# Designs tried in a protein design chat: VHH binders against Abasic site processing protein HMCES (HMCES). Part 39

Target 1, 269 residues: Abasic site processing protein HMCES (HMCES), of Homo sapiens (Human) (q96fz2)
Amino acid sequence: CGRTSCHLPRDVLTRACAYQDRRGQQRLPEWRDPDKYCPSYNKSPQSNSPVLLSRLHFEKDADSSERIIAPMRWGLVPSWFKESDPSKLQFNTTNCRSDTVMEKRSFKVPLGKGRRCVVLADGFYEWQRCQGTNQRQPYFIYFPQIKTEKSGSIGAADSPENWEKVWDNWRLLTMAGIFDCWEPPEGGDVLYSYTIITVDSCKGLSDIHHRMPAILDGEEAVSKWLDFGEVSTQEALKLIHPTENITFHAVSSVVNNSRNNTPECLAPV

## First folded at step 7 (VHH)

Design q29 (from a12 with E102G; framework vhh_8pnl_2)
Fold by ESMFold2-Fast, scan of step 7:
Structure q29 (fold): chain B 269 residues (1-269), chain A 117 residues (1-117)
Amino acid sequence: as target 1 above (269 residues)
Amino acid sequence: QGQLVESGGGLVQPGGSLRLSCADAGFTFSSYDMAWYRQAPGKERELVARITSGGYTNYADFVKGRFTISRDNAKSTLYLQMNSLKPEDTAMYYCAAGLEYGDTDYWGQGTRVTVSA
């Protein structure tokens, strides 16, 4: 996973993250640094994306089931990093393999501190190899969505304009992430950055790409991953596995250039 | 599995130089760590050089001082400048791209380098 869409306006995104705390109380996540949220149809590593994390990370006595939403840098910068420029990191932390997460110090240490987050997106993009040519076919991959009354008229030939109109009740993709906090050596604000945990691709996606993000399917999985006050690292890691509850469609090569930030990036072709 | 296209391989005498290129075919090049691997006949594939998305480079001990890896994100092209070539450098050279430490998402088809008199 190295490209996502997360284009919803802040208020729509916030409502899409409505949840119940441990007492069953309906809540919306509280924002930190909302001004750093930059919606885009074409998010690449090193940009900021919104993540959910437990309120307990910020407030000593907070209920660990309460959620904060915060923009974080995609590309985990370990707390121990000594250089001034995060781009000088000696290895890529855009993704973190589930099978070696406890063997890599950059990921094992923040996991031990309960620094689990849920990375939010409309969906993610992958590029399928096409045999016989050097062309690659990009796909937009996302949770199955609620049907609209227009689906009967458009069918399999979906109009790009129909996609723009369905965002009000879009079910966001929820990916398991690990974050860390880095203090710049020369001073300045603490940098919060994350990595997306990856697993072997499910059967449904195997023809598109051999890896996929670890998707947390449903509120029970999301809640357990976030609640580091009650759920141990060992128990949380049991949530990390491929899922078949995913859908996709081919998109235009417009998405290939990360500077392109328009609805055409995810529109069906 | 080849999504990257290598070129520049060939036959060269010991002490000679070659420049390998690896061009993407619509891949999101600038976000990936890029690497050159090689595989000699009857040997395992081994890392030669890596360059991160941010430009940090790392080299195998056996090529330090002789090979230089570089990238041009505007042209979506990876390079390997090979100087002072030795017969031991004879191998198929593969371009690789990845987003996680120690893993490769995409491989090229390889370009052959032969160093002999």
Scores: ipSAE 0.389, ipTM 0.703, lowest interface PAE 3.0, mean pLDDT 87

Design q3 (from a12 with T104V; framework vhh_8pnl_2)
Fold by ESMFold2-Fast, scan of step 7:
Structure q3 (fold): chain B 269 residues (1-269), chain A 117 residues (1-117)
Amino acid sequence: as target 1 above (269 residues)
Amino acid sequence: QGQLVESGGGLVQPGGSLRLSCADAGFTFSSYDMAWYRQAPGKERELVARITSGGYTNYADFVKGRFTISRDNAKSTLYLQMNSLKPEDTAMYYCAAGLEYEDVDYWGQGTRVTVSA
């Protein structure tokens, strides 16, 4: 996973993340650094994306089931990194393989600190190799959406006005992430950055790409992944597996250039 | 982020030099770690050299001091400068792009390098 869409305005995104805490109380996640949230139809590594994480990471006595939403840099910078420029990290941390996550210091250490997060997106993009050509076909991949007369499916949106309707009540893609906190050696603000855990593709996606993000399907899975105060690392990792509850459609090559940031990036072709 | 095209392979005598290029077709090249792998007939594909998005390089022991990997983010192109070529360097050379250090997300189709008299 190396390209997502996360274009919802902050208020719409926040409402889409409504949840229930351990006591059964309905809540909205509380924002941290909301000014760093930059909506886009075409988000690449090193940009900021919104993630959910437990309030207990920021407040010692907080209920670990309560959620914060915060923008974090895509591309985990380990807390032990000693150079001043994060771009000089000697390996790519955009994605993290589920099968070796506990063998790698960059991921094992933050997991041991409970630094689990849920990465939010409208969906993600993958490029399918086409037989006999050098061209690849991009696809937008997302949760199946509940159909209403107002929202419909994304495939029903033929015009910009209709596309506005599909985002009402959109079910956000919720991907399992690991984050870390890095303090610049020469001082400055703490950098929060994350990686997306990846698994082998499900049968439904295998013709598009051989890997997929670890998707947390439903509130029970999301809650257990986030609640590091009650759910151990070993228990949480049981949530990491391929899912078949996913859909997709082909999109225009407009998405290929990460500078393009329009609804055309995810519109069906 | 899925279109990698290699070029620059060919036939060269032992001790000669070649420069391989791998062009990404205008995607966000700068965010990917890039690598050169090679595969000789009947052998497994092996890492030759890797360059991270930040410009740090790693080399297989068998090419250290002879090969240099570099990238030009403005041109979305990866290079492998191969000096002091040996018959043992004969292989198909593959460009690779990845976002996780344990796996390759995208492979090129390969360019053939033959080192013989």
Scores: ipSAE 0.354, ipTM 0.684, lowest interface PAE 3.2, mean pLDDT 87

Design q30 (from a12 with E102P; framework vhh_8pnl_2)
Fold by ESMFold2-Fast, scan of step 7:
Formats: C-alpha cells, structure tokens, sequence
Structure q30 (fold): chain B 269 residues (1-269), chain A 117 residues (1-117)
C-alpha cells in the first residue's frame, strides 16, 4: 500500500469517526494538531494522514477506549533514530509486513509500547500488472458502501450536489497501523509517524495486487486494535489478516502522478 | 502508465563501461526503494544492486567495486554505472521499485547489455 485518498473536510471526517466509548457514551474523536491535516485525493508516503489512537497515549489515567484523531507522517521514524534528517533512514517504513512485525526492531519496539493506530482513508490505490502489455491499470479500493437514496452511489456523481451526497455517509477505510514518536536531536517538535501493516491479498484482490493493507473491519476490531490499555499485543495481532469485505473499480491514469489532486483520481472509468 | 523505463544498454567490449538509467513514469519515486536486477538467458533474475529511499546501498558480491548505483529524486531517475565489464555481465537489466523488500511493486521492461569482443 503506497497511495491513498483522504479528501474529506475536517468536520465531515470527524463525524465519519463517531464512536462509542467503553461506557456506551456516543463520542467524536478529539483533534490533536488539526492544522497539520491536509485532505487529498492522492496521498503518498511522507505526507500526513489522519489516524485514530487511544487518548491514554497522551493523558495518564485517561479511559483507554476514548479516541484522539491526529495527523501523522506516513513512513515510521523509529524513536531510536539518531540522525537529524528522517529521510536518511536506511530502510523503507511505508509498510510493515505482518509476517515480520515481531522480528524487526523498528516495529517491535513501538508495538511493545502499545503504539497502535488506525489509519483513515477514503480508500487506497493499487496498479494492476497487465500481462502482455506495458500498461498498468490503477484501481480504487474501498469498503462496500451502504447505498441510500440520499447518499447515492459513486458511479452516479454527475454534479457537485451528487458528489456531496456520496461523501456525507461514506464509510472510511480503517487500516491497522503502528506509530512511533521521534525527538529530533537538534531540538524541535516531536515527530509522530506511522506505518501500515500489510498482509497477503484476499481472493477478491489477487488479480490486482499480491499484497493488501491489514483492514480492521467494523467497530469491534477498531476498538480492540486501539485499546492498548486492555488488549495485549498478542491479542491485537490476531486482528491482522486479509479481508474479503472490500470492493473496487478501475480509475483513469490521472491518479498515476501524485501531484494530481482532483476528484478525477478516484472517478470510475 | 505507472511503469519504469530503462535505457543505456548496448554492446561493449570486455573492460568497457556503460551507464544505465531508469526513469519514473508517474509514481512517487522518492518514496520507493529502487533496484537493478539482471537475467541472463536460461537463468533466473538476480539482484545486482539496491538503493533505499534514504540512499543506503547494497551490492551483490559479483559487482562490488565495479558497479555503482545512485538516484536523483529531483529527476525521478535511477542510475547504474557499470565499469570493468566482463562477458559474464551479459544480460537483460531490469529496474525495480518497491516499498517492502523483497517484494517488488513495479518492474521495467529491461535494457540489454552485451559484453563481447
């Protein structure tokens, strides 16, 4: 996974993340550093994306079931990194393979500290290798959406009004992530950065790409992944597996260039 | 699109030099680990050299001291400087990009290098 869409305005995104805490109280996640959130139809590694994490990471004695939403850098910088420039990290941390997560110090250490997060997106992109041709076909991959007369469908977007209806009730993709906190040696603000855990593709995606993000399907899975105060590392890792509960459609080559940031990036072709 | 395009291959005599280039075709080059692989007739593809997004390099033992891998993120281009070429270096050379080694997300179509008298 190396390209996502996360374009919702902050207020729409916040409402899409409504949840219930352990006591059954309806809540919206509380923002941290909201000014760093930059919506885009075409998010690449090294950019900031919104993640959910437990309030207990920031406040001692907080209810671990309460959620913070914060923008974090995509591409995990380990807390032990000693250079002054994160771009000089000797290995790529955009993704974390589920099969080696407990073998790699960069991921094992923050995971042991309970630094689990849920990475939010409208969906993600993958490029299908077309055998017999030199072309790659991009696809937008996302949760099946509950169709309503009010929200419409993505294929019926003929006007700005219809597109707004699609996004008002969009079910965000929720991907399992690991984050870490890095203090620059030269001083400055703490950098929060994350990696997306990846698994083998499900049968439905196998013709598009051989790997997929570890998707947390539903509020029970999301809650258990985030709640590091009550759910151990071993128990949380049982949530990491492929899912068949995804859908996709082909999109135009406009998405190929990461500088393109328009609705055409995810429109069906 | 979303493909890598190699160039710079050709015919050269033993002891000669070639510089291979690989141009990005529409993805975020600076975020990917880049590599050169080669495949001789009747053999499997083998890693020649790899450079991470942060610029750290790894080389196969059979090219150490002779080949140099480098990248130019501003130009979205990967290079392989090949010196002291041997007949055994004759192969198709492939550019590769990936985010989670050893998996490769994108492959080029290859450029041919022939080393013979």
Amino acid sequence: as target 1 above (269 residues)
Amino acid sequence: QGQLVESGGGLVQPGGSLRLSCADAGFTFSSYDMAWYRQAPGKERELVARITSGGYTNYADFVKGRFTISRDNAKSTLYLQMNSLKPEDTAMYYCAAGLEYPDTDYWGQGTRVTVSA
Scores: ipSAE 0.507, ipTM 0.770, lowest interface PAE 2.3, mean pLDDT 88

Design q31 (from a12 with E102L; framework vhh_8pnl_2)
Fold by ESMFold2-Fast, scan of step 7:
Structure q31 (fold): chain B 269 residues (1-269), chain A 117 residues (1-117)
Amino acid sequence: as target 1 above (269 residues)
Amino acid sequence: QGQLVESGGGLVQPGGSLRLSCADAGFTFSSYDMAWYRQAPGKERELVARITSGGYTNYADFVKGRFTISRDNAKSTLYLQMNSLKPEDTAMYYCAAGLEYLDTDYWGQGTRVTVSA
């Protein structure tokens, strides 16, 4: 997974993340650094994306079931990194394979500290190799959605007003992530950055790509992944597996260029 | 199965030079770590050179000082400049792309390099 869409305005995104804490109280996640949130139909590594994480990471003795939403850099910078420029990291951390996560220091250390997060997206993109050609067909992959009377047709990509109606009730994709906190050696703000855990593709996606993000399907899975105060690393890793509860449609090559940021990027073709 | 397309292989005399290219228009190319691997007949595939998304390069000891890996993100193309070629460099050369250290998401079909008098 190396390209997502996360375009919702901040208030719509916040409402889409409504949840219940351990006491059963309905809540919205509290924002950290909301001004760093940059909605886009075409998010690439090194950009900021919103993630959910436990309030306990920021407030000692907070209820670990309460959630913060924060923009984090896509591409994990380990806490032990000693250079001043994160781009000088000698290895890519956009993704983290589930089968070797405990063997790689960059991921094992933050995971041992409970630094689990849920990466939010409208959906993600993958490129299918076309037979007999070097060209690839991009697909937008997302949770099945409930249609509403006011939404209009998703296929009407050239009507911006219709897209706004569709997104009011969109079920966000929730991907398992690991984050870390890096303090620049020369001083400055702490950098929060994340990686997306990947698994083998499910049967439904195997013809598109051989890998997929580890998707947390439903509030119970999301809650257990986030709640590092009550759920051990070993137990949380049991949530990491392929899922079949996913859908997709082909999109145009407009999405190929990460600088393109329009509804056409995810519109069906 | 080839996800990337290599070109530039061929037959060259010892001491000669070749430039390999690897291209794919379907990628977020600039975000990928890119690498060149090679496989000689009867041998395992081995890493030749790697370049990260941030431009850090790493070379196998047997090519240091002779090969240079580079990338052009605007053209979505990876290069391997091979100088002072030796018969021992004869192999199929494969382009690889990944979003995690040492893991490969995409492989090329390979291009053949033959170094002989």
Scores: ipSAE 0.454, ipTM 0.748, lowest interface PAE 2.5, mean pLDDT 87

Design q32 (from a12 with Y101W; framework vhh_8pnl_2)
Fold by ESMFold2-Fast, scan of step 7:
Structure q32 (fold): chain B 269 residues (1-269), chain A 117 residues (1-117)
Amino acid sequence: as target 1 above (269 residues)
Amino acid sequence: QGQLVESGGGLVQPGGSLRLSCADAGFTFSSYDMAWYRQAPGKERELVARITSGGYTNYADFVKGRFTISRDNAKSTLYLQMNSLKPEDTAMYYCAAGLEWEDTDYWGQGTRVTVSA
């Protein structure tokens, strides 16, 4: 996973993240650094994306089931990194393999501190290798959306009109992430950055790409991944596996250029 | 057909030079770590050189001082400058791109390098 869409305005995104705490109280996540959130149809690594994480990371004795939403840099910078420029890191941390996550110091250490987050997106993009041509076919990949009265006969993703109308009730993709906190050696603000955990592709995606993000399907999985106060690393890692509850459609090559940031990037073709 | 296209292979005499290129035909090249691997007949693919998205380079011991990896993000192209070529360098050379530490998301189809008197 190396390209997402996360275009919802801040207020719409916040409402899409409504949840219940462990007492059953309905809540919206509280923002940190909302000014760093930049909606886009075409998010690449090293840009900021919104993530959910437990309030307990920021407030001692907070209820670990309560959620913060914060923009974080995509591309985990380990807390031990000694250089001034994060782009000079000697290895890519855009994604983290589920099978080696406990073997890599850069990921094992933040996991041991409970630094689990849920990465939010409208969906993600992958490029299918095309046989017999030198062109790749991009696909937009996202959760199946709940049918409305208008979309019930043909499917919400099938027509541009229905596609435009569905954003108010869009079910955001929720991907398992690990974050870390890096203090610049020359001083300044602490940098929060994350990686997306990846797994082998499910059967439905295997013709598009051999890897997929670890998707947390439903509020129970999201809650357990975030709640590092009650759920151990070992228990949380049981949530990391491929899912078949995913859909996709082909999109135009407009998405290929990460500078293009328009609805055409995810529109069906 | 591949997502990465290698070129520049060929037949050279020992001590000669070749420059390999790997062109990307439409993904976010600048965000990927890029690498050159090679595979001689009957052997496993082995890492020759790697360059991170940030420009850090790493080389296999058997090519240090002879090969130089570089990238041009504006052209979405990876290069391998090969100097002082030896018969042992004879192999198919593969371009690779990845976003996961020590894993490869995309492979090229390879370009053949033959070093022979």
Scores: ipSAE 0.434, ipTM 0.736, lowest interface PAE 2.7, mean pLDDT 87

Design q33 (from a12 with Y101F; framework vhh_8pnl_2)
Fold by ESMFold2-Fast, scan of step 7:
Structure q33 (fold): chain B 269 residues (1-269), chain A 117 residues (1-117)
Amino acid sequence: as target 1 above (269 residues)
Amino acid sequence: QGQLVESGGGLVQPGGSLRLSCADAGFTFSSYDMAWYRQAPGKERELVARITSGGYTNYADFVKGRFTISRDNAKSTLYLQMNSLKPEDTAMYYCAAGLEFEDTDYWGQGTRVTVSA
């Protein structure tokens, strides 16, 4: 996973993240640094994306089931990194493999601190190898959506003009992430950055790409992944596996250039 | 023919130079760490040079000062400039792309480099 869409306006994104805390109270996640949220149909590594994380990470005595939403840099910068420029990190942390996550210091250490987050997206993009050619076919991959009387399915939308209605009740993709906090040696603001955990592709996606993000399907999985105050690392890692509850459609090559940020990036071809 | 396509290999005399290229279909090149590996007959594949998405370069000790890795994101192409070539540099050279720590998502088919008097 190396390209996502997360284009919803802040208001719509916030409402799409409505949840219940441990006591059954209905809540919206509270924003940190909302002005750093930049909606886009075509988000690449090193850009900021919104993630959910437990309020307990910021407030010592907070209820660990309450959620914060915050923009974080895609590409985890380990807390132990000693150079001044994060782009000089000697390895890529866009994704981390579920099978070796506890063997890599960059991921094991923040996991031990409970630094689990849920990465939010409309969906993600993957490029399918086409037999007998060097060209690849891009696909937009997302949760199956419910068609309501005031919204539609993107799979049923044949033109960009019909998409406005599909976003009103869009079910956001919720991917398991690990984050860390890095303090610049020269001073300045703490950098929050994340990586997406990856697993082997499910049967439904195996013809598109051999790896997929670890998707947390439903509120029970999301709440257990986030709640580091009640759910241990060992128990949380049991949530990390391939998911079949996913759908996709082919999109145009417009998405290939990460500078293109228009609805055409995710429109069915 | 694979995911990544290498070119530029060939036969060269000791002390000569070669420039290897690796072209991608352009799917997300700028986001990937790119690397050159090599494999001589009967030996394991070894890292020669790596360049991160941010442009940081790392080299194996046996090529420092002689090889230069670079990338052109606009052309979705990775390069390896090889100077002062030695017989010990004879190998199949592979380019690789990855988004996961020290793991490879895509491999090229390889290009042959032979350094011989």
Scores: ipSAE 0.303, ipTM 0.639, lowest interface PAE 3.5, mean pLDDT 87

Design q34 (from a12 with S31Y; framework vhh_8pnl_2)
Fold by ESMFold2-Fast, scan of step 7:
Structure q34 (fold): chain B 269 residues (1-269), chain A 117 residues (1-117)
Amino acid sequence: as target 1 above (269 residues)
Amino acid sequence: QGQLVESGGGLVQPGGSLRLSCADAGFTFSYYDMAWYRQAPGKERELVARITSGGYTNYADFVKGRFTISRDNAKSTLYLQMNSLKPEDTAMYYCAAGLEYEDTDYWGQGTRVTVSA
């Protein structure tokens, strides 16, 4: 996974993240650094994306089931990194393989501190290799969406009015992530950065790409992944596996250029 | 997203040099770790050299001191300078791109290197 869409305005994104805490209270996640959230149809590594994490990471006595939403840099910079420039890190941390996550110091250490997060997106993009040509076919991949009588199904024939309505009740893709906190040696603000855990592709996606992000399907999985106060690393890692509860459609090559940031990036072709 | 296209392979005598190139037509080249792998007939594919998005390099023991990996992000091109070539270096050489140190998202088609008298 190396390209996502996360274009919802801050208030719409916040409402899409409504949840219940352990006490059954309906809540919206509280924002940290909302000014760093940059909506885009075409997000690359090293950009900021919104993630959910437990309030307990910021307040020692907080209920670990309560959630914060914060923009974090895509591309984990380990807390132990001693150089002044994160680009000098000796390996890529955009993604983290589930099968070796406990063998890599960069991921094992933050996991031991409970630094689990849920990476939010409208969906992600993958490029399918096409037979007989070197051109790749991009696909937008996302959770199946609930169809309403008003909005109908997503399609190229949908009117602009119906297309606008689909985002009002969009179910965000929730991907398992690990984050870390890095203090620049020369001073400055703490950098929060994350990696997306990856797994073998499910049968439904195998013709598009051989790997997929570890998707947390439903509130029970999301809650257990985030709640590092009650759920151990070993138990949380049991949530990391492929899912078949996913859908996709082909999109135009407009998305190929990460500079392009328009609805055309995810529109069906 | 781009395609990886290798070039620069050929036939050289032992002790000779070759420079391999790998061009990416995509816009995200600078974010990827890039690597060269090789595969000799009847053997498994093995890592030759890797260069991170930040420029850190790593080499297999059997090429240290002889091969140099480099990248030009402005041209979206990866290079492998191969010096002091040996018959044992004969293989198909593959360009690879990944977003995690030990995972490869994209492979090139390969370019053939033959080292013989």
Scores: ipSAE 0.455, ipTM 0.742, lowest interface PAE 2.6, mean pLDDT 87

Design q35 (from a12 with S31W; framework vhh_8pnl_2)
Fold by ESMFold2-Fast, scan of step 7:
Structure q35 (fold): chain B 269 residues (1-269), chain A 117 residues (1-117)
Amino acid sequence: as target 1 above (269 residues)
Amino acid sequence: QGQLVESGGGLVQPGGSLRLSCADAGFTFSWYDMAWYRQAPGKERELVARITSGGYTNYADFVKGRFTISRDNAKSTLYLQMNSLKPEDTAMYYCAAGLEYEDTDYWGQGTRVTVSA
């Protein structure tokens, strides 16, 4: 996984993340650094994306089931990194393979500290290699979306605005991530950065690509991955596996250039 | 199947030079770490050279000083300049791309390099 869409305005994104804490209280996640959130149809590595993480990471006595939403840099910068420029890191941390996550210090250490997060997106993009050509077909991959049955007899008054409101009830893709905190040696704010855990692709995606992000399907999985106060690393890693509960459609080559940031990037072709 | 296409291999005499190329298309090449691996007959695939998205290079001891890895992000192309070739360099050379350290997400199908008198 190396390209996502996360274009929702902040208020719509926040409502899409409504959840219940362990006491059953309905909540919205609290924002940190909301000014760093930049909606885009075409998010590449090194850009900031919104993630969910436990409030306990920031407040000593917080309920570990309560959630913060914060923009983080895509591309994990380990806490031990000594140079001043994160772009000079001597290895790529955009993705983290599930099968080797406990073997690599850059990921094992933050994972041991409970630094698990849920990476939010409208969906992600993947490029299918076409036989006999160097061209690839991009696909937008996302959770199946639920429609209201009562809207089967759409009137003229509602029809013009239905496409405008598709995103109001969009089920966000929730990907398992690991984050770390890096303090610049030259001073400045702590940098929060993340990696997306990857697994073997499911049967439904195997014709598009051989790898996929580890998707947390449903609130129970999301809650357990985030709750590092109650769920051990060993138990949390049991949530990391391929899922078949995914859908996709082909999109135009407009998405290929990461500078393109328009609805055409994810529109069906 | 990989998403990378190698070219530039061939037959060359000891002491000669070759320039390998690896072309990629359809995604943002500049974000990937790129590498050249090789596999000699009867041996396991081994890393020859790596170049990160940030331009940091790393070489296997057996090619240091003779090979140079470079990339052109605008052309989505990786290169390996091979000088002072030895019979021991005879192998299939593979291009690789990854978004994770010491791991490879994409492989090319290889280009053959033969160094013989």
Scores: ipSAE 0.417, ipTM 0.715, lowest interface PAE 2.9, mean pLDDT 86

Design q36 (from a12 with S31H; framework vhh_8pnl_2)
Fold by ESMFold2-Fast, scan of step 7:
Structure q36 (fold): chain B 269 residues (1-269), chain A 117 residues (1-117)
Amino acid sequence: as target 1 above (269 residues)
Amino acid sequence: QGQLVESGGGLVQPGGSLRLSCADAGFTFSHYDMAWYRQAPGKERELVARITSGGYTNYADFVKGRFTISRDNAKSTLYLQMNSLKPEDTAMYYCAAGLEYEDTDYWGQGTRVTVSA
């Protein structure tokens, strides 16, 4: 996974993240650094994306089931990194393989500290190899969405007008992530950055790409992944596996250029 | 990614030089780690050289001092400068792009390098 869409306005995104705490109280996640949220149809590595994480990471006595939403840099910068410029990191941390996560120091250390997050997106993009040529077909991949009377139908055969109506009740894609906190050696603000855990593709996606993000399907999985105060690393890792509860449609090559940031990037062709 | 297209392969005499290039269609090329692999007839693909998104380079022992990997993010192009070529360098050379350490997301189709008189 190396390209997502996360275009919802901040208020719509916040409402889409409504959740229930351990006591059963309905809540909205509280924002940290909301001004750093940059909605886009075409998010690439090193940009900021919103993630959910436990309030306990910021407040020592907080209920670990309560959630913060914060923009974080895509591309994990380990806490031990000693250079002044994160772009000088000597290995790529955009994605983290589930099968080797406990063997890689960059991921094992923050995971041991409970630094689990849920990465939010409208969906993600992958490029399918076609017909033995070097051409590739981009696809937008996302959770199945509930149809409403006002939105009509949704999918590849639907008009752009129908797609505009669905965003008010869009079910966000919830991907398992690991984050870390890096203090610049010369001083300055702490940098929060994340990686997306990846797994083998499910059968439904195997013709598009051989890998997929580890998707947390439903509130029970999301809650357990975030709640590092009650759920151990070993128990949380049992949530990391392929899912079949996913859908997709082909999109225009407009998405290929990461500078393009328009609804055309995810519209069905 | 749109496509990875290798070029620059060919026939050279021992001791000669070649420069391979791999053109990416520009899909976030600057964010990928890029690598050159090779595969000799009847053998497994092996890593030749890797360059990270930050410019850090790694080389297989059998090419150290002879090959140089570089990238031009503005042109979305990866290069491999091959000097002092030997018959044992004969192989198909593949461009690769990845976002996971020690994994490859995308492969090119390869370009053939033959070192012989």
Scores: ipSAE 0.453, ipTM 0.744, lowest interface PAE 2.7, mean pLDDT 87

